# VHH binders against Putative glutamine amidotransferase MTH_191: the designs that were tried, part 6

Target 1, 304 residues: Putative glutamine amidotransferase MTH_191, of Methanothermobacter thermautotrophicus (o26293)
Amino acid sequence: CGIAGVVYKDGKLHSVGADMTRMLHALQHRGPDSAGFAIYGGLGLEENDYLLNIEVKDKPGLLDMVKETVELVSPIGSDEVIPSVENHIIYRCRITLESFSQLKPLIMDIDSIDDVIVLNGSHSFEMIKDVGSVLEIADRYDTWSKKGTHAIGHTRFSTESIVDRYHAHPFQSYIIPDITVVHNGQITNYWKIREPLERKGHIFETNNDTECIVHYVADKLASGYSLEEALEQSVKDMDGPFSYIVGTPQGVGIAKDQLGLRPGVMAENDEVFAVASEEVSLREVMDTSEVEQISPGEVRVYEI

## First folded at step 19 (VHH; from n5 with S31D)

Design p1
Fold by OpenDDE, last read:
Structure p1 (fold): chain B 304 residues (1-304), chain A 119 residues (1-119)
Amino acid sequence: as target 1 above (304 residues)
Amino acid sequence: EVQLVESGGGLVQPGGSLRLSCAASGFTFSDYIMSWYRQAPGKGRELVAGISTGGNTDYADSVKGRFTISRDNAKNTLYLQMNSLRPEDTAVYYCVARIWTHSGYSQYWGQGTLVTVSS
């Protein structure tokens, strides 16, 4: 699979949706896949507002049930239905909560409905995950027009695993606000990493090692680590071939395994910080003369 | 005005113990992640120990089993019990308060307290 991230250093709104689309398209080497985006800084939501993204099977009455469930906790301020593939729709709605701590319980309630999966809830970024090519997804969600300060993205090859929205990146943790991860690789000591997190009370929704990564990083941040320190510690604790990119409201970071078994590259100038699994992705936003290979075991972070 | 005031530092022999305290004021202490950082001479700052708002603790590998971080929200005070001190633990120790929001994070640093471990 391919991963990418981009940050505009000035903290202003840029066409990061278009940038990430081009970066991910450059990484797509095969037929229909899945792809995902986390675009930060462009939603412009009011305080205590959140955007929910929910996968709903296209059957009578199911969407109404979802709405009713949401309305038990919060009124729906605005909503939209996005047609998708495989007899599913993506339902988006804006809600207001009294506190961030209410978000995870609401998500769990919605997830309890058959044929319904909450993709995410967020305030500072827009999540886009779907089945299809990068360009198809970008067109479907109008990713080209999305603005933000920074973004991360993922494209998944059909030969690697199940290609669907549920398995698509990014993954989000709700330990802290609006943290996401995209991942290329495998954590071979998965249970060694997961068990301590569970003992701390963190709830896993899947057995996907990418979820483990985002919970790990979020837990470190919640314990006082900086993003850079959290990533450095992950390189020490996690085994296997991996490269992953983290997004927070503050910025983007990349980590590469100690042996450099998965690729990672970086480019930086006065305006942009960019990272990716392949140089061809960086060429979409940077001059190739500015591209450098990330060394094994190295992490790179940029915070606005 | 936000204040973090460290105390308890000083000179101690190898194998000795110290207890650091950090008195916090000017913000809602219970909402913040609290941590201890240290900076040795000629080195960068490093995390020593952290404690979440929920009370989960984490430690640098170099201090695991020797140091204990704790907090008293009623007293707005952070503690660091340091046992089996080593010369390499010599540093200025800083109390840090951090909170993550939808806009990123905010943090405050104390002025630090010097810990010297020497024979």
Scores: ipSAE 0.911, ipTM 0.966, lowest interface PAE 0.4, mean pLDDT 95
Fold by ESMFold2, last read:
Structure p1 (fold): chain B 304 residues (1-304), chain A 119 residues (1-119)
Amino acid sequence: as target 1 above (304 residues)
Amino acid sequence: EVQLVESGGGLVQPGGSLRLSCAASGFTFSDYIMSWYRQAPGKGRELVAGISTGGNTDYADSVKGRFTISRDNAKNTLYLQMNSLRPEDTAVYYCVARIWTHSGYSQYWGQGTLVTVSS
């Protein structure tokens, strides 16, 4: 699998959707079965507005039921329907909540509807993830036109099982606002990481080790760690070959396991910081002769 | 105006105990993540303990089992109970408040209180 991140240092809107599309496409060696994006800074939502991103089976009456559920807590602002594969649509709508604390309960209410899965809800970033190749997904969602300040992304190749949209990267945690993770590798002790989080009352929706990472980092931030400290502690606590990129409203963070068995590269100039699994991806967003290898156990945080 | 005022520092013998307090004002205390950091002479600041808005706690390995963080939201006060103190615990201890928003986070630091552990 492949992961990538890009940050524009000036804090202004750039074509990060196009950048990430090119970076992820460069990481494809065989037809992947999923890809995903978290594109930060470009949504332009008003305070307390959120974008819900909902997978709905394409059958009579179901979308109306979803809308009714949403409307119990918020009028629906702008919305759209994006046709997808396997007789599903992606329904997106803007809502207004009194506080962030209402977001997860609303998501859980919508998720209780049969044949409906909320992919995410967010304020400062747009999540795009689906089954298919990078270019198929880019065309479906028009990632080429999406603007922002920074983005992270993932592309995956499967040899067997069906990948659903919910289990594609990025993963999000609602412990802290708008935090996402993309991950390459495995967390071989994830049960030992997960158990303390569950004891605190954090709910896991999957057995995926990437969900473990995003909840762990979010929990550390919620417990008084800085992002860099949270990443440093994760490298000490987590076993197995891994690299991951975390996205926040302020930027990105990178962590690599202490053995450093997976490749990863990064580069920086006056305008851009970029990170990727392979140099060919990194070169899609900058020309540089000064590429750094991510060292075993290294963490790096880049905030605007 | 945000204020964080630490108290309870001082000189204590190895093996002794001390309780730090941090009085907070100028913000909604219950909305903030609270933590204690410390800075030993010649070293950088390090996290000692943190407590979430919901009361969940986390500790640095070096103090786990010896220190206890707590908060009283009704009194707008953060506490650190330090037991079995060692010379390595000698540091200035800082009260820190953080809040995560959709724009990122904000943080405030207190002035610090000195804890000296020596014979």
Scores: ipSAE 0.499, ipTM 0.818, lowest interface PAE 2.4, mean pLDDT 89

## First folded at step 20 (VHH)

Design r4 (from p1 with S106E)
Fold by ESMFold2, fold request of step 21:
Structure r4 (fold): chain B 304 residues (1-304), chain A 119 residues (1-119)
Amino acid sequence: as target 1 above (304 residues)
Amino acid sequence: EVQLVESGGGLVQPGGSLRLSCAASGFTFSDYIMSWYRQAPGKGRELVAGISTGGNTDYADSVKGRFTISRDNAKNTLYLQMNSLRPEDTAVYYCVARIWTHSGYEQYWGQGTLVTVSS
């Protein structure tokens, strides 16, 4: 597995979709079986608008049922159908909600439809995740044209896999708006981390380590931690080899476990900050002459 | 104008107790995550305790079991009950309000109240 992140320091729109596509493609050592992107800052939605991203089995009448369910809550603005593989389409639609608190209940209602899975809903970033190689996904979603201020991404290193679009990275939490995580490694004390979150009433939908990470970080932010403080605490609380990148509307954060056994590099120039599992990925977006290794236990936050 | 005003600091013996208060105005208090930070002499600011809009609490390891954060949304007031005080708890304590939005977060800091733990 490979992870990457890129942030433009001036806070303006840049070709981060193209950047992340090149970075993830450079991380392919064996053909990956999935890839995922969170591309921040470029959606241009009005204040109360959200983009829903829905996997729908390609069968008669099902998409109409999805639209009807959405329309009980919001008129559908612009929408798009993207053909995908394995007899599925990806349906994307713009909706308007009165508040963020309406988003997760709507997602749960849509998820109750058989053969339909909401991949995410968001305001400030676009989630792209699917099965296939990085370049196949880039063609399918036209990632090359996506603009933004920053992005994070993930690709798997596998020759064979049974993949599930929902369990691909990034993962998102709805405890706070628009937070995402991509992750490499393993959390060996997973249940010790998860149980306090469940006691607070947070609902887990999977047993995936990355879901646990994004809920943990979001809960700390919702409890008064800064992003840097939340990441610092995660390194103290979580066991096992891991590296992860968090995306927020203001930027990215990076955390690495105290043993520091997973690869990770970062670099910075006057225009851009970048992080990746391997140096070849960084070279896609900047000169690698000043590449630094991410130290054991290191936390880094880059906010615009 | 947003304002956070801390009170209740002072000089106390090791093992003693203090209760800090933070009076808030200029925003909808119940919508904000509230927290206490402290800054000891020669050190940076550190989180002490936080309380979410839903009332969930979290504590720094150094104060867990000794300090209790609470909020009264009807009075727009945040509290910190500090028990079993130690010399290392000596610091200026700050009230902080934070809200997460799709644009990131907004935060406001009080002026601080001094707590001195000494014999």
Scores: ipSAE 0.532, ipTM 0.828, lowest interface PAE 2.3, mean pLDDT 90
Fold by OpenDDE, fold request of step 21:
Structure r4 (fold): chain B 304 residues (1-304), chain A 119 residues (1-119)
Amino acid sequence: as target 1 above (304 residues)
Amino acid sequence: EVQLVESGGGLVQPGGSLRLSCAASGFTFSDYIMSWYRQAPGKGRELVAGISTGGNTDYADSVKGRFTISRDNAKNTLYLQMNSLRPEDTAVYYCVARIWTHSGYEQYWGQGTLVTVSS
């Protein structure tokens, strides 16, 4: 699989959706894939508003049940239905909550409905993840037109693992606001990492090691670590071949395993900070003369 | 105005104990992640201990089992109990408040208090 991230240093809105589409496409090979985006800074939501992305099986009455469940907690300000592959739809709705702490419980309530999966809820970024090629997904969701300050993305081959929307990257944690991770690799000491997090009260929805990573990082941030410090600590604590990229409202970070078993490259100029699995991805947004290899065990972070 | 005022630092012999306090004002203390950082002479700043809004704690490996971070939200005060102090614990200790929001994060630093561990 391939991962990528891009940050515009000026903190202004740029065509990061198009950039990330190109970056991920460069990483993609032929075959049925999944791809996902977290595009930050472009949603322009009002205070206390959140965007929910919900996968709903296309059967009579199910969407109504979802809406009813949401309306118990929040009015629906706006909504849309996006046709997707198979017999599922993606339902998006804008909601208003009194506090961030209400988001996770609501998501859990919605997830309890059969044939319904909440992909995410967010305020400062748009989540786009689906089954198909990068270009198909980009067209389906019009990622080309999406503006933002920074973004992370992922593309995965169907042969690597179960390919569905729920297991597609990015993964989000709700320990802190609007943190996401895209991951290339495996955490071999998964349970050693997960168990302490569960003891702290963090709830896991999957057995995907990417979810473990995002909860780990979020927990560190929630405990006083900076993003850079959290990533550095993850490299020390987590075993196995991995590279992963984190997105926050503030910026992007990348971490590479201690042995450098998974690839990671970085390029930076006065305008852009970019990271990816492969150099070919970085070439989509800047000159190749600026590309550097990320060393084993190294982390790189850029915050606006 | 946001203020973080550290106290309790001083000179102590190896094996001794100190208790640092940080008095916070000018913000909703209970909403912030609180932590202690330290900077030894000639070294960079490093996290010593952190405590979440929910009360979960984390420690640097170098201080695990010796230091205890705690908070009293009613008093807007952060504490660091330091036991079995070592010369390598000598540093300026800073109280830090941080909150993660949908716009990023906000953080505040105290002026620091000097802890010297020497025979």
Scores: ipSAE 0.911, ipTM 0.967, lowest interface PAE 0.4, mean pLDDT 95
Fold by OpenDDE, look of step 20:
Structure r4 (fold): chain B 304 residues (1-304), chain A 119 residues (1-119)
Amino acid sequence: as target 1 above (304 residues)
Amino acid sequence: EVQLVESGGGLVQPGGSLRLSCAASGFTFSDYIMSWYRQAPGKGRELVAGISTGGNTDYADSVKGRFTISRDNAKNTLYLQMNSLRPEDTAVYYCVARIWTHSGYEQYWGQGTLVTVSS
């Protein structure tokens, strides 16, 4: 798997969709699998508006059921259907909620529908994740034209795990607003990490260790930790080979396991902060002379 | 105007106890994550304890089992009960309010209260 993140320091809108596409493509060494993007800052939603991404099996009447379920809680402002692979569609709709706390329950309600999976709900970033090559997905969703302040992304190789949209990165937690994680590796003490979170009332939707990471980080943030502090603590608490990148509305952070068993590199100049699994990814957005290797156990964070 | 005013600091002997308070005003206290930070001489600021809006608590390893953070939303007050104090706990303690939003986070810091643990 390959992971990448990029932040423009000026806080202005840039072609981060294109940047991330190039970064991820550089990491894609194998055939089509899955890829995902979280592009922050460019969505431009109104206050209390959210964008839902929903995977729907291409079955007569099913999309209508989804819409009806959503409309029980919120009117649908705008929507679109994106054709996808494997007899599924991606349904996107803009909704309005009274509070952020309403988002997770709505998602759960939609998820209760057979052959329907909510991929995410967000306000400050656009989630794009699908099956296929990075370039195919980029074309399908026109990531090339997506603007933002920062983004994280993931490309998965077919040899590692289940290839589907639901298990594709990024993963999101709804403990705090608009936090995402892309992950390269495995948390070997998964249950040790998950159980305390569940005792605190956090609801897991999968057994994917990446979901555990994003919930862990989100929980720390919700408990008073800064992003950097949360990442540092995760390196202490989590076992196994891993590198992961976190996206928040404020910025991007990367954490590397204590032994440095998964790769991670960083480059930074006056304009851009970038992190990735491999240097070739960083070369897509800046000069190679600026690239440095992240040390084992090290975290790097940049917040706008 | 947002205000966080710490109190309860002072000189205490090793093994002693102190209770810090933070009185908050100027914002909706119940919506914010509250935490205590400290800064020892010559060191950076570090998180000591945090309490979520839902009441979940977390502690730095160095203070776990000795310190207890709590909040009273009705009184807009944050507390830190510090037991079994050690010389290494000597620091200026800051009350911090933080909220995460779709636009990032906002935070406010108190002026701090000095805790000195010395024989």
Scores: ipSAE 0.904, ipTM 0.964, lowest interface PAE 0.5, mean pLDDT 94
Fold by ESMFold2, fold request of step 21:
Structure r4 (fold): chain B 304 residues (1-304), chain A 119 residues (1-119)
Amino acid sequence: as target 1 above (304 residues)
Amino acid sequence: EVQLVESGGGLVQPGGSLRLSCAASGFTFSDYIMSWYRQAPGKGRELVAGISTGGNTDYADSVKGRFTISRDNAKNTLYLQMNSLRPEDTAVYYCVARIWTHSGYEQYWGQGTLVTVSS
């Protein structure tokens, strides 16, 4: 698997969708079975608006049922249907809520519909994740045209069966607004991390260790940690070879396990900070001879 | 205007106790994550304890079992009960309020209160 991140330091809109597409494509050695993007800063939503991103089986009447469920809570402002593979569509709609706290309950109501899965709801970033190669997904969603301030992304390499869209990275928190994670590697003490979070009321929908990471980071932020402190604590608490990138509305954070076995490189110039699993990916967004390895146990935070 | 005003610092002998208070105004206290940070001479600021909007607490390893953070949302006040104080606890203690939004986070720091632990 491969992960990448790019941040434009001036806080202005840049072609980060194109950047991330090239970075992820460069990490693709064989036809991977999924890819995902979180693209921050470019949605341009009004203060109380959210973008829902919903996987719907392509069958008569089901999309109408989804729309009816949404409309019990919010008028639908704008929407679109993106045809996908495996007899599914991706339905995206703009909604208006009174507060962030109403987002997850709505998502749970929509998820209760058979053959419907909400991939995410968000305000400050666009989530794109699907099955297929990076270039297939880029064409399907037109990632080339997406603008923003920063982005993170992930590619997965298949060794076995079909990967579904919901379990692709990034994963998202609904405890802290618009926090995303992409991850390489393995958390070998997963249950030791998960159990305390469940006691605090976190609800896990999967056994995926990337979901565990996003819940952990959100929990620390909610407990008074800064992002950097949360990442530093994660390196102390989590075992196993891992590297992860967290996205926030203000920037990105990077953490690498204490053993340092997973590859990771980063580079920076006056305009851009970039991080990736491999140097060939970094070079898609910057021309530099000064690439540094991410050190064992290293944490970095870049906020715009 | 946001105000965080710490009180309760002072000189105390090793093994003693102090209770710090932070009076908050200018924001909806119950919406904010509250924490105590400290800064020892020549050191950076470090998290001591935090308490979520829902009352969940977390502590630095160095103070776990000795310090207790609490909040009173009706009085807009954050507390830190410090027991079994050690010379290594000598620092300026800061009250911090933080809120996470779709635009990131906002944070506010108090002026700090000095705690000196010496014989």
Scores: ipSAE 0.598, ipTM 0.856, lowest interface PAE 1.8, mean pLDDT 89

